# Ledger of designs, part 3: VH-VL binders against A disintegrin and metalloproteinase with thrombospondin motifs 9 (ADAMTS9)

Target 1, 201 residues: A disintegrin and metalloproteinase with thrombospondin motifs 9 (ADAMTS9), of Homo sapiens (Human) (q9p2n4r1735to1935)
Amino acid sequence: LPQNCKEVKRLKGASEDGEYFLMIRGKLLKIFCAGMHSDHPKEYVTLVHGDSENFSEVYGHRLHNPTECPYNGSRRDDCQCRKDYTAAGFSSFQKIRIDLTSMQIITTDLQFARTSEGHPVPFATAGDCYSAAKCPQGRFSINLYGTGLSLTESARWISQGNYAVSDIKKSPDGTRVVGKCGGYCGKCTPSSGTGLEVRVL

## First folded at step 5 (VH-VL)

Design v29 (from b02 with light chain A50Y; framework fv_amivantamab_arm2)
Fold by ESMFold2-Fast, scan of step 5:
Structure v29 (fold): chain C 201 residues (1-201), chain A 120 residues (1-120), chain B 107 residues (1-107)
Amino acid sequence: as target 1 above (201 residues)
Amino acid sequence: QVQLVQSGAEVKKPGASVKVSCETSGYTFTDYGISWVRQAPGHGLEWMGWISAYNGDTNYAQKLQGRVTMTTDTSTSTAYMELRSLRSDDTAVYYCARSGYEWLPYFDYWGQGTLVTVSS
Amino acid sequence: DIQMTQSPSSVSASVGDRVTITCRASQDISSWLAWFQHKPGKAPKLLIYYASSLQSGVPSRFSGSGSGTDFTLTISSLQPEDFATYYCQQYDSYPYTFGQGTRLEIK
């Protein structure tokens, strides 16, 4: 019956944050309702595969004077590197915000993200400041399996930076996406900016 | 829909060369790499190397350096693996497998395998 | 080279059993690990990639877990078609390496 967290509050008299079943696009999905004591509760999708498969990274170990990609794009964590790239960071996600009207993940809502290194990084975003042009080192990982949702065929990313490259692989069912992004301090983000469209499986 | 179809079994003498083909269909050939994996009788799986169908970059297992060459023909969506100076211990089933680039190289679709027997 | 060690080398089980197979890497490979099922006369079949991601079309009774150096493949309720050899494979660094295999046999 309820189609969003505000209706859960109104129709069920619920006032506590937690998991609730919502009827979304004709299917019953489990949605985490946050801010249930307010007039504007927010919908989040709990990521059942956890932090190891839902993360965003800007890799900031910058080589001082690279002229070529070391090790054919292999990461070098033991190099003589600078760690002064201000956008470097690693964020992992337990839950992600969904806009049920547009059916988009709001990638910049970090309420249930943990930033274990450096600067917070939005969902579905990666970048670097590692080495030579077109040698991407940043990674993002999305796993929506078990949520009842998948990314649509229209989900796209844009590379940003003078020598930036993005290599993004999506599973056939759209529940799993991994990206490798960067190249001479480049990054990739969803083409819509802060939104990533999903559909109900 | 994705298929990898390999050439048939080969019998070779020590010192000869063998060239195994892997014809792909059902996807854009240049978006993926092809890895080659072999299994000798009574042994486990052994990775031999990888080739990018996009730019022809290769990475070979150290123990096969100098004896293996991997190539692609984009006009036929076919990958090839040539192993030279064959020894009896090269007797194995050889598989091609679709792999991503170096950051996503899991092998999601495999050819049926090609038995290469090396005997005098 | 990164050495992948599986345990046990063989396991005997009955249909309906929960089976666990472990894989240890000689160094940190993060989550860059895949699991394969291999039956004689057939090509290997990808079950799990990125340590815990289930390949499309693979039954949900298969699951993977772990990160770093220690990984586990679990079959929650063994079916007759699951008797096979299982391999883990790291793809963190070249050369890619496989474990020695775990043979799952009928009890």
Scores: ipSAE 0.005, ipTM 0.448, lowest interface PAE 13.1, mean pLDDT 85

Design v30 (from b02 with light chain A50W; framework fv_amivantamab_arm2)
Fold by ESMFold2-Fast, scan of step 5:
Structure v30 (fold): chain C 201 residues (1-201), chain A 120 residues (1-120), chain B 107 residues (1-107)
Amino acid sequence: as target 1 above (201 residues)
Amino acid sequence: QVQLVQSGAEVKKPGASVKVSCETSGYTFTDYGISWVRQAPGHGLEWMGWISAYNGDTNYAQKLQGRVTMTTDTSTSTAYMELRSLRSDDTAVYYCARSGYEWLPYFDYWGQGTLVTVSS
Amino acid sequence: DIQMTQSPSSVSASVGDRVTITCRASQDISSWLAWFQHKPGKAPKLLIYWASSLQSGVPSRFSGSGSGTDFTLTISSLQPEDFATYYCQQYDSYPYTFGQGTRLEIK
């Protein structure tokens, strides 16, 4: 059985982009092979729960008084906010890039992402420029259920930026992660930079 | 102020359909999901399904699949739940609830409830 | 489906008492659990999410603990307004399921 998309092309004579069965770390997984007409096809994981549960947000509202945490941290349209944070954006993901050699999700590959607002935001990333009072408003959601993959126990996030705060919860099986990230202009990203390590279930 | 306001009580005959509305205000409608939860008299809470206001994706409780449809109207920030082929055991108070600040399925704001009575 | 079982089904208590309500999942749900307070004629109110995170505006006498299959809601010093039915809810997987409820009554 092929172990990557280049082997699918060579061993099975396939030249069309699509889902293929690959033997990965002893498990048969469905992997989407893109660029099969070229010499350098790329591997992607199709997200069963789609873009409603796989998204990244940099929240665009900034408090006029950055030392406040109004509404006990709840998001509201009437926040007396500036809407001038230029890094704001919202991206949702149907498929995510996987590096089969390192077993990492490449969070900055947005080939199968849709950015519905502002600037593109990498997978597993969130931030804001809302408040210095530890009430983060940026969000990310990861749901790998049904993909045959989960995040490893070593998957971690770092907070970066001014007054950066993160509240990140990972399920014990590693298939679900949700995060709130931000500060007075803060963000959270995977600790390995642009990679997020996965394992076969 | 976040508010979810539901349509009024309904009385229906067995076999009929009912459509309950949930008009939302005080937040960006498309950033959240809406779940529907019901409670029959003398019984506990029962989750019926969820809809994304962003893209219309739905997930229904298996026992209601084929009878329930959830929709949204972004222009009015309103969610709808239609239940068809009504039976006497569908008599319940029906609630809509917002799925947190993210697409997290904890329900932080609820509508006031809509009593649906199914009787001849 | 994940079955949620609450214990006890009812509890009688006095103002000032410490009250403990338990919830057990039929399989591991990590921390994907919420607690709700429900009073007759009103909508349910979220108290706790992610097993132990207190919802904004909820009094600090409410606390949640547990992970995996066993969860607890504690009211450290019961107040008159706390008499209600309490529900746990798992949101680990679809369909989301609630416990049968625990009715907290005046002693």
Scores: ipSAE 0.000, ipTM 0.431, lowest interface PAE 14.3, mean pLDDT 86

Design v31 (from b02 with light chain A50D; framework fv_amivantamab_arm2)
Fold by ESMFold2-Fast, scan of step 5:
Structure v31 (fold): chain C 201 residues (1-201), chain A 120 residues (1-120), chain B 107 residues (1-107)
Amino acid sequence: as target 1 above (201 residues)
Amino acid sequence: QVQLVQSGAEVKKPGASVKVSCETSGYTFTDYGISWVRQAPGHGLEWMGWISAYNGDTNYAQKLQGRVTMTTDTSTSTAYMELRSLRSDDTAVYYCARSGYEWLPYFDYWGQGTLVTVSS
Amino acid sequence: DIQMTQSPSSVSASVGDRVTITCRASQDISSWLAWFQHKPGKAPKLLIYDASSLQSGVPSRFSGSGSGTDFTLTISSLQPEDFATYYCQQYDSYPYTFGQGTRLEIK
């Protein structure tokens, strides 16, 4: 049974991009193979719950008075805010890149991401430049349910930046993670850098 | 349109069992879980447990463990909650609710409720 | 178990009033809190999730705020259909627990 997209091409004679079954760590998983016309096909995981539950946001509003936490931290468009944070953006994901050798999601591969606002934001990343008073407004959502994969129990996030704060919740089985991240200015990213380690369920 | 439709009211004697059904429509049943919540007369809401429609995994409130069983039938998109060894203090309206994964319920759609009366 | 305490237990208000109700968790639950509206003879209705996110279809006069242990639900301009019992619910840890409810009644 093929173990990666290059073997799909070799063993099955397939040259079209599409979904294929691969034997990964003793389990048969459905993997999307891209670039099958080239010598360097890439593996992607199709997200069953799509872009409504798989997204990354850097919130674009900055308070005029960064020491405040208006509306007791709730998100409202009528803030006394500047909209000048250059890193602001919103990206949603239908498929995410997986490195089958390291078993990591490559969070910076945006091939199957749609950026509907501002600048592209990597998978599993959120931030803002809203407030120094522990009022994070940036958010990310991960839903791997139905993919046959989950995050390892060692999956962690780090807060980066001035007054950085993060509030991250992970399901017990590792298939679902949501985060609220920000600062003045701050973000949260996977502690493994651009990789996010997964295991086969 | 998402709908959860529950079975009708039941009257039971102490020591009996009751099985309430929750038939769902308007979404992919196996993409969500079903939580069960009850409310006794004059009391607040009490969570009873959750079941995954995908794999049948359950998590029950500890005070009900041993008396409650939750199941699903994927072919009919229906969830069930069976409560055994009924006591008078189990008299309540029982609700099913669509939830996300166990820790992110967002009980966003609810059944209409099923009144279970336990009396001698 | 995480204990959820609401205050006040009951509040009398008039149409057009600003109403606030509070919910306190016995331990840090981050933002893993929802607010529900419950009317006699009907199923509970989700208003707010993740402490401050407004559920689709819920009027903008409802808002939620807070994190950690202290949370607030606000109705900015009370309408006749808003007279109901309101519950907070934590989903940080099993078992999920609800507050005792705040009954909002007409003055």
Scores: ipSAE 0.000, ipTM 0.446, lowest interface PAE 15.1, mean pLDDT 87

Design v32 (from b02 with light chain A50K Q55E; framework fv_amivantamab_arm2)
Fold by ESMFold2-Fast, scan of step 5:
Structure v32 (fold): chain C 201 residues (1-201), chain A 120 residues (1-120), chain B 107 residues (1-107)
Amino acid sequence: as target 1 above (201 residues)
Amino acid sequence: QVQLVQSGAEVKKPGASVKVSCETSGYTFTDYGISWVRQAPGHGLEWMGWISAYNGDTNYAQKLQGRVTMTTDTSTSTAYMELRSLRSDDTAVYYCARSGYEWLPYFDYWGQGTLVTVSS
Amino acid sequence: DIQMTQSPSSVSASVGDRVTITCRASQDISSWLAWFQHKPGKAPKLLIYKASSLESGVPSRFSGSGSGTDFTLTISSLQPEDFATYYCQQYDSYPYTFGQGTRLEIK
């Protein structure tokens, strides 16, 4: 059994992009192989729950007259806000890149991302520029259910920005993660070293 | 990374005006305010005022009201501080510093400083 | 205006020493106090904000404490690069005001 997309080309004679079964860490997983016409094909995980449950947002609303943390930290459509934060954006993901050697998600590979508003936002990243440090409004959502993979206990995020905070919740099996990040133009990203490490279920 | 780069040293006569610039990079200019702080030789730090890069709101130290004007140019991500009717005791190093709004108004990144010498 | 008074005005210390600098506000400023390090020819550098929060990238030997009117900056084991002037600054009310500075000198 092939263990990566390059071996799919070599052992199976396959040359078209598509889903293939690979033996990964002793388990048979479905992996999308892209760039199969080249000698450097790339591995992607197709997200069964798709765009609606796999997204990253830098929230673009900024209060005109900021207070400590208005609306008890609630995100509201009727805020007295401007949408002038240039880093704002919303990206949703159909597939995410995986490094099969390190077993880490490459969050900056946006090949199968759709950016529906503003600037592209990497997978598992969120931020804002709403108001106070304790008022994070940016969101990300991860759902790996049905992929055969889950995030490890070592998957961590760092808050970036001097006053940024993050509130991250993981399901017990590691297949579902939601994050709320930001606070005075802050953000959260996967930490260096652990990044988004995954394991086979 | 965040950088604030100020204009070069100035030598002025008493009664003249000086305008110091502070060009910013590495962050979204309109997300923060800019404070101006000076230090006269042998003295401590003195806050001069603050300007919002978001809406241009200003707040000046009372002793400088009428002599100081702070402005921003969003197209160049640059803040300016103009001090008029210069006196010998205005001789100081002038700093710009990035600051937030009233809940986060501390100064996390600073320009390198601009020496303004007022002499006759 | 809120007056900030630092003590001592100067302190002589050796590498490895524990150094304590105090700052007193003329009125209650809650925790709205920052500490800065200032070296000749360089811009001031933020060390501590909100009285006790360590700024990112600042060594853990620096710590701040206090609330209300009395505040302290502590350097637990002085290093050669720590010889500088240190300033407290209140940001409770306009105008923002600094202490007069504490000069930390090599003994």
Scores: ipSAE 0.000, ipTM 0.418, lowest interface PAE 14.9, mean pLDDT 85

Design v33 (from b02 with light chain S31R; framework fv_amivantamab_arm2)
Fold by ESMFold2-Fast, scan of step 5:
Structure v33 (fold): chain C 201 residues (1-201), chain A 120 residues (1-120), chain B 107 residues (1-107)
Amino acid sequence: as target 1 above (201 residues)
Amino acid sequence: QVQLVQSGAEVKKPGASVKVSCETSGYTFTDYGISWVRQAPGHGLEWMGWISAYNGDTNYAQKLQGRVTMTTDTSTSTAYMELRSLRSDDTAVYYCARSGYEWLPYFDYWGQGTLVTVSS
Amino acid sequence: DIQMTQSPSSVSASVGDRVTITCRASQDISRWLAWFQHKPGKAPKLLIYAASSLQSGVPSRFSGSGSGTDFTLTISSLQPEDFATYYCQQYDSYPYTFGQGTRLEIK
């Protein structure tokens, strides 16, 4: 059984993009092979629970008074707010790229992302410019359920920004992660050097 | 407690449209999706599609593509399912169900069901 | 589309019996299968997810097993409130599909 998309092309004679079963770390996983007509096909994991549970947001509303946090942490789209944060955006993901050698998700590969508002936001990333008062409003959601993969115990996020805070919740089996990030233009991203590591279930 | 409450029974003529509502409470509406599932008399359960309450993204069963529209109203924590060009075989009980959850990945809470009858 | 086939279509049993219901997928769905209980006039109720995980609040007499294409739901000691129709559902791939249902009836 092939172990990556290059071997699918070589061993199976396949040249079409599509789902293929690959033997990864001793388990048979369904992997989407893209760019199969080229010399450099890429591996993607199709996300079973779709765009509603796999998204990244940089919240674009900014309080006129950044030291306030209306409703002590509650999001309000109808606030007296500015909508001038240039990094604001919302991206949802149908498939995410995996590096099968390192077993890390390449969060910046947006090939199968849809950006419905503003600027593209990488997978597993969130941020805002809402308030300086420990009131993060950016959200991300990861749902790897049904993919045969989960995040490792070592998966971590870094908060960036002088007033940045993050609230990251990971399910016990590592298949689900939700993050709330921000704090006056703060953001959270997967830790540099550890990446967004996955393991086979 | 989590609760999903649907609108009441509807009787429609062939060719008409029906819009069923699903009002939610007991959780943050925008953190979950809503799936719609129907059951025709004497038949099993059939998944129709889902909508994200977060961004309004949808995924519809191919058989219903072009006839179904799912929407949400965040201000009332309510999901809607509209089915157009109704046929007699659309007679069914229609359910909404909460789908996706940070610790539970699928249909953990359901509405009570809405009977839609399509007859002349 | 992935086709889900349940067996039997109906089963008659007495209170205290052990009952097993089988579900077969037309292709490999790993463990991405849920079991629901459905009673007339009520909404379906989630019993089991991920083939074998018991939903909170569901009695321990319910259990699920299987992986790949073959799955079973077991009720170890049938109670009066357990008479219902049971459905399996795959959530490996869109569109999500249900089995045809197994009706559990009083013997």
Scores: ipSAE 0.000, ipTM 0.424, lowest interface PAE 14.4, mean pLDDT 83

Design v34 (from b02 with light chain S30Y; framework fv_amivantamab_arm2)
Fold by ESMFold2-Fast, scan of step 5:
Structure v34 (fold): chain C 201 residues (1-201), chain A 120 residues (1-120), chain B 107 residues (1-107)
Amino acid sequence: as target 1 above (201 residues)
Amino acid sequence: QVQLVQSGAEVKKPGASVKVSCETSGYTFTDYGISWVRQAPGHGLEWMGWISAYNGDTNYAQKLQGRVTMTTDTSTSTAYMELRSLRSDDTAVYYCARSGYEWLPYFDYWGQGTLVTVSS
Amino acid sequence: DIQMTQSPSSVSASVGDRVTITCRASQDIYSWLAWFQHKPGKAPKLLIYAASSLQSGVPSRFSGSGSGTDFTLTISSLQPEDFATYYCQQYDSYPYTFGQGTRLEIK
């Protein structure tokens, strides 16, 4: 059984992008192979719960009083970030890139992401800008149920930015994570950088 | 700790170009932008423009449009500012400053400054 | 462009004095204002951001207030190391603009 998309090409003579069964860490997983006409095919995990449960947001609405929390007890949809603010955006994910050697999700690979507002936001990332200090407005959602993968117990996020805070909840089995991140102008990202460690269930 | 270290002082003739570097450390370079600010002798602070280390987007002050180019090198966590067609009124101390185009929209850490003198 | 005007242009004060410096924006900038301390031969130092938030490591004798178009920087009990030029800066919109500076001198 092939162990990666290059072996799918070599051992099975496959040349088309699509779902293939790979033997990963002793278990059979369904992996999407992209770029199968090239010398550098890439592995992606199809998210069963799709883009409604897998998204990243940098909240882009400006708050009138950025030093007060909770500002009006809720989000303000009548304020907008400056036109020059490049991080504001909303991205949803149908598939995410996996590095089968390190067993990390590559959060910056947006090949199967859909950015419906503003600028692209990496997987497992959230933040805000121009929100009130210590009042996080950005959110992310991860749902790996049905993929055969879960986040490791060591998966952690770091908060970056002055007055940044994060409220991150992970299910006991590691298949579900929701985060609310930000502050005055802050974000949360995986502590391992652009990678997010997974394990085979 | 966050540190921005700039290249040394330069003396240039009118019509020449100068390229100032700003090497950063102590933070994730691509999470912030770099602004360039100058101060001519006897004058106040003047913003020149900024560059996003995340995606390379730039925004230049109108009066410098066409003469200034800002770039970054992610492999060395270094920002550069090149000013062309130098005039005597470009004589100034040039500063780089970390700015949060996205995360921290103010200049929280600054380089030590680079004196550029334009004279014969 | 948004014009930033500081008052006074210079002020003479003694150690222990309360000093106030004002900054006025030509249009509404909400709270998108920073204050910097600048000493000759050194880089500017951020004191206050978002009009009233004290930067980490800055002494509590510094405070900022205001919103909209009118802003104030206050030093509650002046120390010898506080003699410098102070600048306000708006970051509401490009181009970012600074005030002309207020020079704080020993009386």
Scores: ipSAE 0.000, ipTM 0.438, lowest interface PAE 13.2, mean pLDDT 83

Design v35 (from b02 with light chain S30D; framework fv_amivantamab_arm2)
Fold by ESMFold2-Fast, scan of step 5:
Structure v35 (fold): chain C 201 residues (1-201), chain A 120 residues (1-120), chain B 107 residues (1-107)
Amino acid sequence: as target 1 above (201 residues)
Amino acid sequence: QVQLVQSGAEVKKPGASVKVSCETSGYTFTDYGISWVRQAPGHGLEWMGWISAYNGDTNYAQKLQGRVTMTTDTSTSTAYMELRSLRSDDTAVYYCARSGYEWLPYFDYWGQGTLVTVSS
Amino acid sequence: DIQMTQSPSSVSASVGDRVTITCRASQDIDSWLAWFQHKPGKAPKLLIYAASSLQSGVPSRFSGSGSGTDFTLTISSLQPEDFATYYCQQYDSYPYTFGQGTRLEIK
């Protein structure tokens, strides 16, 4: 039973990109193997809840008065703000890269991401340049439900930037995480840099 | 197992106040918010407001603003909702529900409900 | 405030039937919609969130679809325990608002 995409090629003679059953940490999981025509195939996890619940955003609005937090922090189209933050972007994810040796999601692999606005934003990352008033508006959403994987209890984020704040909520089972990140200007990223450790459910 | 357990039924006179508790267990209290939802007899569900157990931020329904206060006690993993200046049309079953942030506030676990009857 | 309107207000059905309930928002709410089942004497139960995501532990005969302003809840093969009132709820913006409910009654 293959344990990675390179073994799928060796043991089963497979050369096509696609979903394959792999034995990962004692469990049989479906993993998408990409680059199967080459010597260096890559493993990806297909996200059951797709891009509607797996996205990363750098919010594009800046308040005219950045010391305020209008509407109790709710996002509204009629804010007194400019939509001119140059680092703004929105990326949604259909599949995410996994390193099966370290059991980490590689957040900067955007091969199966769609950037629908502005600049690409890595998985599990959000930010803004909205206000200095502890009113973060950048959002990220992670939903690993149905993948057979969850984030470990040790998953952490760090805030970076001026007046940077983050408000991150993680489900008890680690399959769901949402973050509000930002400042004037600020962002949040995984504390391990580009990696998020996962475990097999 | 996630559980939300509410305080018992209350009977109050018009003008009084009521404070309902919602004791939680089975998860990290500060990872979620608590919403309060009520249902008057013969009516649908009405959202009253939300409180973050993380930072204490609140957002109240406009028609209840000035009469409602939501608080949390992290040492006991308990949320509270106090409604003041009670009127007969405040007679309802009051629910607490676990919710996330503003964009993730689907109510995945609910308390059993607390009947508050306001009668003169 | 965003108004949520459900159709029909009530529906009579038999066990084994396919039942569809619709919900319309007065403005675009993207996919920020949940569906709840509510039985007399019980707390509401979350069935669907983000318009189409099935809550863990909910039977697969329940499904949700839609985006923007038009949403549907479908029960593919009605079971006796499914007779209840169903509510949609938007969580796009404050105040969060519920539809008026759809009563599902035995035929």
Scores: ipSAE 0.006, ipTM 0.451, lowest interface PAE 12.1, mean pLDDT 87

Design v37 (from b02 with light chain D92Y; framework fv_amivantamab_arm2)
Fold by ESMFold2-Fast, scan of step 5:
Structure v37 (fold): chain C 201 residues (1-201), chain A 120 residues (1-120), chain B 107 residues (1-107)
Amino acid sequence: as target 1 above (201 residues)
Amino acid sequence: QVQLVQSGAEVKKPGASVKVSCETSGYTFTDYGISWVRQAPGHGLEWMGWISAYNGDTNYAQKLQGRVTMTTDTSTSTAYMELRSLRSDDTAVYYCARSGYEWLPYFDYWGQGTLVTVSS
Amino acid sequence: DIQMTQSPSSVSASVGDRVTITCRASQDISSWLAWFQHKPGKAPKLLIYAASSLQSGVPSRFSGSGSGTDFTLTISSLQPEDFATYYCQQYYSYPYTFGQGTRLEIK
C-alpha cells in the first residue's frame, strides 16, 4: 500500500534504509529507500544487471588529426592520440534515482554510482573529444530488465557539440538502451534534460 | 590487424554435435561480442545468435533455442558455438563475426567460415 | 521478427554501369542497417553501416542511403570485382535479419 518511501516510514514505522515494496501506478515494485533516518527519504531503483550493463563513459583519447576516423572508428590504445581530456570519465550504476511524481530517472543523482576512472558521468550520457569525423567513442548502457520499469517509447537523446554524433539503439520493450556518442568534444544526453521518463511494465 | 580465425571443416552424422571455435586477435576481446551466422548451400545468410565476451550473456535465434550453446574463453580470446542434434539441413558454412555490444552491433570483421556437412 | 526484402533478386550489368539495389524493412529500423558483399568461398565483407557510413577500405563508388523502412545501396561505376551477391541486414532488434540477397551478374 505505501506509494513512496515517506509513506513506508509513516505507515510501517520503518527507519532503516533498504528495499521496500511500493504500489506504483497500480503495480507492486521493489524500491530502495535511502535516507530513512531523515524527513526526506529518496527512492532508488536497484539494477538487476548492475554496473556491467549500466554505465556512462566520456572517452579520454583525442586524435592528433581530429578530421580522421582511423581504424574505421574502432578503439585502439596505440592510436595517434593525446590523453589529456580532463572531462573524461567512467561511471557505473548499481541503483538509480527515481522521481515517483514525474516518473523520471534523475540521471545526475550519483549516490549509488561508482566512478572508476576520471570525472563522474551522469546516467544515460556519453561523449568524447576524439574526432570531428563521424567517429564517436563514448558509450552508455542502460538495462532496466527485472526492475518492473521501462523507458517510454518517446525517450530521445540529443547530440551536443559542433561535431557531435550519436548512434543510439533502444529495445522495443524499452528495457535496454545503448548509445555511442561523441565527436570533437561532443556528447549525447536525454532530450528531456536530466530526467529520463519511465513507465511501469 | 583484427583477425578472427575459425576451426576447420567438419563432417558429422545426423544426431551428432559440432563445436566450432573462433580465435580472435588484434583487439580487446571483452570489449566486443561475437555473432554466429550460417549459410546453407543455395540459401541466404541466417543469424544464429550472439554472445557477450564481457559477461557471457547470450541471445539465440528462436529456431535454434535448445540446440545451440555459445561460450567464450577470455584467457584464449576464443568464442565457441556448439550445435546439437544435427540434421541434414544444418549443412552450412558457419561464420563468426565481431559485433560490439548493442552500441557497436554491426559485423565489421568476420572469420573465414567453417563448412559443416551433415550426412550419413 | 523484422522481415528484410531486397529488390531486385538479380541484376545483370556491364562494367561502368550505375547499379542500384533496394532493401525494405517490415517496420521502422531508423538507420540500423548494414550492407554486405558476399563472394563464393569467402566471408561476407561489410560495405556500409548505419545505412550510409562507408566502411574503411571500401571504394568510394559504393554508397548507402535511406532511413526508416526504405534503403538503397548504389555502385556508381561498376568494376569487374564488384560482381557478387549483396545483402542488407537490420541490427535494430533481435533476431538480426538479412535480406534474401541480390545477385549482381555480368550482362
Scores: ipSAE 0.005, ipTM 0.442, lowest interface PAE 11.9, mean pLDDT 86

